# VH-VL binders against 7-cyano-7-deazaguanine synthase (queC), part 13

Target 1, 227 residues: 7-cyano-7-deazaguanine synthase (queC), of Persephonella marina (c0qst3)
Amino acid sequence: MKQSSSIIILVSGGMDSAALLWLAKKEFDKVYAVSFDYGQKHRVELDFAKKLTEEAGVEEHFIAEVPHLKGIKGSALTDRSVEIPSEEYPEGPPVTTVPMRNLNFLSIAASFADIYEIENIGIGVHSVDSPYPDCRAEFVSAAEAAINASSVMVAKKKNRITVYTPFLGMTKTDVLRIGLELGVPYEKTYSCYRGTIPPCGECATCRQRIEAFRSVGLEDPWFKKER

## First folded at step 17 (VH-VL; from e5 with heavy chain K100R, light chain R56K)

Design g5
Fold by ESMFold2 at other seeds, look of step 19:
Structure g5 (fold): chain C 227 residues (1-227), chain A 122 residues (1-122), chain B 111 residues (1-111)
Amino acid sequence: as target 1 above (227 residues)
Amino acid sequence: QVELVQSGAEVKKPGESLKISCKGSGYKFTNYWIGWVRQAPGKGLEWMGIIYPDDSDTRYSPSFQGQVTISADKSISTAYLQWSSLKASDTAMYYCARHRGYGWETQPFDYWGQGTLVTVSS
Amino acid sequence: DIALTQPASVSGSPGQSITISCTGTSSDVGWYDWVSWYQQHPGKAPKLMIYEVSKKPSGVSNRFSGSKSGNTASLTISGLQAEDEADYYCQSYDSSLSGVVFGGGTKLTVL
């Protein structure tokens, strides 16, 4: 790799952020990570995120708390009165939508980027399979513009912060293939929105993950049948 | 400084009720799982169950399901372990302990209370 | 029957190294890297010595180390001292029980 630059990666502990993390380790000299505690039911994902960043060897792994999102009712991810669906995603934003999640997360990551003078912020969004508005190209473009307009580092150095989204035009299966080639330890990743160990295998994210592995002729390490 | 302070030793008779307490300080009490661990005299450690004080999500070991009630009052940063009818076999040391990190499944107990000795005899 | 197995006792002389084993199954010690070890002196609460197989909390001596191979985790104490005489417990999560499992405990005697 010819990059002498640095990046901060949003790491959830899931498949997409793990693939991005391994890709970033190949493409950038210094890799930082940030993960978020927003009161999600599946907070155990943060323990998986920490093991992944440790194995990848990041410069530093920040955990940022976003407690105001916990107080907002109506999301299945943070509100115990709302059930995690077992059905696939409907048209429009699902009940698992956390308001403005990636906007909050990118803004916080940008603050770390300013402090550490990091020129790239990586997020593992891919729009083909995602029902969430904050996983689309339109959002990324707007967020990047706002970050550059707000950055003290950019103003002083007359450089630019790039929101690095290498998976944006890809399917989940495409991202999985990249991660497999890069050697991502998928047995150490966690995707379940219900927060169970082992993963539930029946929520939308578990089924999407299982299907992605099946599409490349593999079984998900969490649900592999012993033969 | 993280500290868990438990209520004092108890001497009870079979059939009596009891509620012991564990008060946490020096951290955000509602952000951490609190577990209860039993140690009978001369015996090892036994996991009884856990609670997440923020929403009272409670889990029990199969051996203790229906035998005790775990609860919390987040307004005073206190977790509780309660029996409705004590038995002689409940004689033991009872510890509360905080789980490290974000999931109780993935992390150990990093801070322990001093223990509450419960003696049940006629 | 899926409780973690530890030897009932081990002993060693001052200055020696000793190892305490903790054997589970593929659904606990064998699957997860979340094995922990506790030291308990008589009349005291347990103290966390090792977590995540081999990591040490702040203030735990470098004489303590942890490892895992297959379904067996190990606690090693080097440079044995009189103060190390205590009971030692391993811990893991067990997916078949959906709960925390402790080992039966090992009494370490310093001769």
Scores: ipSAE 0.579, ipTM 0.814, lowest interface PAE 2.4, mean pLDDT 88
Fold by ESMFold2 at other seeds, look of step 17:
Structure g5 (fold): chain C 227 residues (1-227), chain A 122 residues (1-122), chain B 111 residues (1-111)
Amino acid sequence: as target 1 above (227 residues)
Amino acid sequence: QVELVQSGAEVKKPGESLKISCKGSGYKFTNYWIGWVRQAPGKGLEWMGIIYPDDSDTRYSPSFQGQVTISADKSISTAYLQWSSLKASDTAMYYCARHRGYGWETQPFDYWGQGTLVTVSS
Amino acid sequence: DIALTQPASVSGSPGQSITISCTGTSSDVGWYDWVSWYQQHPGKAPKLMIYEVSKKPSGVSNRFSGSKSGNTASLTISGLQAEDEADYYCQSYDSSLSGVVFGGGTKLTVL
C-alpha cells in the first residue's frame, strides 16, 4: 500500500522551529513533533512549544527527557553557575554550547522516526557559518548518513530517511519572512536563553530576534509598545 | 497518584523559629516547581515564592523576600518553608502546591497540599 | 503587590448561568493565554478548574468554561448547582512584577 508523506519536526518553541512547523504542515500529510527537556534554564520554552504544536495540529508531540545532558557542567544553558552572556560572541564556540546537542536530538528523533515509520526528520538550522558546529551543512550531511546506516526501518524497507533542512544557508531574517508569509503566530513563540518572562531582550538570541523583526519593518510581539 | 502531604498545625509565640514541610509522592519530585501560598484567616490567596527542587532555583514574591526561606531536600522529596523569627501577622494557612508543566510563569498549580495552619500568639 | 480585580461576590439561582470576571493589565491577564481559575470550598485547599484561559483538567464539569477578551478573563458556570457555592480565584503571571498574582476572590452564593 502507498505510504503517505510524514515528518517529525524538532520543535524548541522558537522562531525557526515555528517557521519549520508551519512549512511542514503545508508540505507533508502527517506532521509529528518532538521537543527536549535537557535541563536548560529556559525550560519554559516547552510550554510555548506545546502551544505551537496544538495550534498547528500535529499528529503527536513527544517530550523527550535527556538526563545525561542535565548533569553536564560548563554550559550557560544548563549550568546555573555560568552566566548567560549579554554580549555577542566574538569567536569560537560560545559558552552557551551544549556538547553534541543537535547530534543527541537528531538521534532521539530518529528513534521515533524508526518506530513510527516516518521518512523525514525536520530541523530548523540556518546560517551556514554559525558559531555552533551542529548547525552547519557538514554536520547535517554526516548525521543523515549515520541515521540511514543505523535505521532498522531503512534496512528492512530499503527506503531512506531525509533530514529536512529547508532553511540551511538562510539568515534569521529570511526565515522570519517565510514564517510571516505562512502565518506563523510569532506572539506564541519563545526564544530567550535566560528563560525569563518577559524575555530578557539582551541575550544573543533575543537580540537576533529583535533585529530580524526590525529588518522587515516590524516590532517583536514581545516588545511591542501596546503591551 | 500525585500527593502533597504537609506537616501538622503549629502554635508558636512571636520571635520563635519554625520550619514546615511538604512531601511530594506519586511523581518525579525533581521535575516540577513547588510553590508556597499563604491565606490569612478570612483572606485571599497570596503567592510567597517557588523552588525547583533539582537545583534549588528559588524565587520570592517581593512581599516575602527576606521574610521567609524556601528550600528543598530532593533526596526525600520534601520542600520547606521557614521563618527565623515569627510575628503575630504570620498567623495563616500555608499551602504548598505543584506547578503543572514546565514553566512556573505559564502554568497553574495542579495539585495542592492539605495546608498547614500556623498560629502565632503571645 | 497588585491583585487581579474580581467582584467580591456574585449570586445566582439553581439552573442559571453566572459569570465571574477577572480584570488585570497587559502585563498579566492581557499578555498571553496563561490565565487559570481555582475553586475553594470552606476549609479545603483550592482546586484547579480552568487553565490556559479555557482548558479544563480531567474531571472538571463541562458546566465550567473560561474565556478572555483584552485584559479581562471570565469564568462561566452554567446550570448552577448548590455545590458550586464556593470562593473562586483567578491567577496569572505578571511580567511587571516577575511573579504569580491571584485575584482577590469571588464568593459565589447559590440562592
Scores: ipSAE 0.568, ipTM 0.824, lowest interface PAE 2.6, mean pLDDT 88
Fold by ESMFold2, fold request of step 20:
Structure g5 (fold): chain C 227 residues (1-227), chain A 122 residues (1-122), chain B 111 residues (1-111)
Amino acid sequence: as target 1 above (227 residues)
Amino acid sequence: QVELVQSGAEVKKPGESLKISCKGSGYKFTNYWIGWVRQAPGKGLEWMGIIYPDDSDTRYSPSFQGQVTISADKSISTAYLQWSSLKASDTAMYYCARHRGYGWETQPFDYWGQGTLVTVSS
Amino acid sequence: DIALTQPASVSGSPGQSITISCTGTSSDVGWYDWVSWYQQHPGKAPKLMIYEVSKKPSGVSNRFSGSKSGNTASLTISGLQAEDEADYYCQSYDSSLSGVVFGGGTKLTVL
């Protein structure tokens, strides 16, 4: 069902945000996008994000810089001295944790939503298989409450901003099936945390992606022998 | 008004060292990969390598690995190409160029320096 | 190191359309949609004309277009003009080298 006339989607260039983008294009009249440059080693993902939003035909695609996240050391995603692990996600917060990443991102997206009078903010989180606390329902509910309490638009119009999380409670395979039905061009998505071209195939995110394709009887487009 | 300004032409003898520069202006220097491209007299373009000035992540063409050093000083928005021992075959025009976008693999060079002519002869 | 294959030269008369080919392999042009084209006039630096196979930067004439089929990319210049006389280079990423590769270059002569 269409929820309102407009949404701003957090787009990373990966499978989940691509599926969300295609779903939002089906469900909303106006789709905006925002992507974040937070000093991640895999900055190339932003080129994939731009390609996806161009193909989907969004109203605008904002790139927001979040340089303070790069300055906080200790995350494998932003700190050159910390290696990206080859193992599956460990129990507990992994070394790839960027402090409060989605809180920063939703706050910034909310600023765009407030200025452009956008009533929905979409984020492609799914909690199954995710070790990150900022991908959980408890976080989403708290962030939504804070956004609504802070919004000038909400205060003036007496409406509500909804944080749209259609994949919450799903696996990566579930999200992949949705995206395949929607016609997501998965060959134009990028998931590797190491930032290599081709993707490394070894990091937890690459392995989850490869396994998701295999579980539906497909091969990951990046690792097909024919294109 | 993105601009890349390279150091002036050089005339050298074989065995001498050399460091040439490329200064970027009109954009945030640390946000973009900078590459070096060689063009020998009457020949085509050859990719030498690339650097991300923010953290000095550097990649070399296999043909130039160990032959040159690419570096940057982000405090003065400048990239460098350096030889420890020049050969006559190093005679060429050398361009620096800025990478469009976020990944160097996915995107072209959108802005080029004017070139630095290096002549190595006895 | 590895060069993409381009014809050494091509010519055309004013007003004609011409096409310059750029042939690579399945590790570059055949796999990635990241082909770029550069124009280089004598004594000048290259100028970006086409990127991502068919996109044009701001300020590039609509007479320039790009396409790709299989391992071959093409640059087409319609309505040929005297100022189009230059060298043209294609470029791609090549995963076997983990690096950027250029074509050997094509000299366009306007007759």
Scores: ipSAE 0.612, ipTM 0.845, lowest interface PAE 2.1, mean pLDDT 89
Fold by ESMFold2, look of step 19:
Structure g5 (fold): chain C 227 residues (1-227), chain A 122 residues (1-122), chain B 111 residues (1-111)
Amino acid sequence: as target 1 above (227 residues)
Amino acid sequence: QVELVQSGAEVKKPGESLKISCKGSGYKFTNYWIGWVRQAPGKGLEWMGIIYPDDSDTRYSPSFQGQVTISADKSISTAYLQWSSLKASDTAMYYCARHRGYGWETQPFDYWGQGTLVTVSS
Amino acid sequence: DIALTQPASVSGSPGQSITISCTGTSSDVGWYDWVSWYQQHPGKAPKLMIYEVSKKPSGVSNRFSGSKSGNTASLTISGLQAEDEADYYCQSYDSSLSGVVFGGGTKLTVL
């Protein structure tokens, strides 16, 4: 309330974007959200994203379609012929890498930011635990520069656009602790890359989530024994 | 305006094949799960199965696995329910319906076809 | 096949409130918030009235409300009107079957 500020948050429905959303509701006056339908096998995550943004009370929640990513073969997340592995991630970018995913998403979010005069774009990347190139500080800095060079809002000298990455130097466990303190309803989040209901519990992202809860002395609400 | 229009009533004999249709309009057909629901005369609703037309991902109720074939032709925005050999017990009203949202597990049927009455007389 | 349990019939007078129950298990109704209700008039397709336990599509009257406690969901119709006379079905996803299950249906009679 000291100064009017606004942010648009990339919300996938997962733990990290939920924590970012709750953090943003505390730190910004106006919070918008955008989610992406890029043909992912786990499209059901978008139903969870909508529940989260309703619970948080965002100004508006946009769903952007990115169908060209569906047509690019070779990712386990979008190509039905490529199996989602149960094994731990190998060294380097995994088979679940969607080409240029965050670059596409930030570019689209920047269009909304320009039109609505939103000065911040939030993304819940944390590079300590991530094997993906588009979750690292060097990528974020380059993307922010490109966004500002392209922005009509910046050209009009109204304001700059900041890519807000509060979790960048954190572990999954660090982010979970923040979300728990903020009151994130983790039972309303969804992380499974296989898109199953209930979550499969065996893909890399399910295992990372389960381990994060165990590391703080809790059970994942999806996998509690006597649910 | 979302609409599901089903093919007309059918009167068939046991052992005949049948393929009934459900055409979607007013929305992007490939983006939503389409389900089939049976209602025998004077009885309740039974879930038969579901298809995602974009990639033909198809799921069947255990009661109907191997009994019917669910398919779609996304080029004409149409889903199908098919029998290779009808039985008298297949006499029922058959509805197609669209799931709201992105997941079939989490969301209800928000739009229904008008129904196709199938009568199988021995 | 598995069906959720509903009373076969329920009745009420105009202006009254009535409640229709839908009882399942911890793997469906009790598992999560994915319970829906449909209204079906004779000769017509079902119409979605309630989803996610208590949410309403646009155009559905505020007289209809939904709730859940444990393994039992409830549809409540307040200010009962003649047009409410219909069959009502609940629906849930069942995690143990990996499938959709409907209730057996309840015939509402307005006296």
Scores: ipSAE 0.536, ipTM 0.808, lowest interface PAE 2.6, mean pLDDT 88

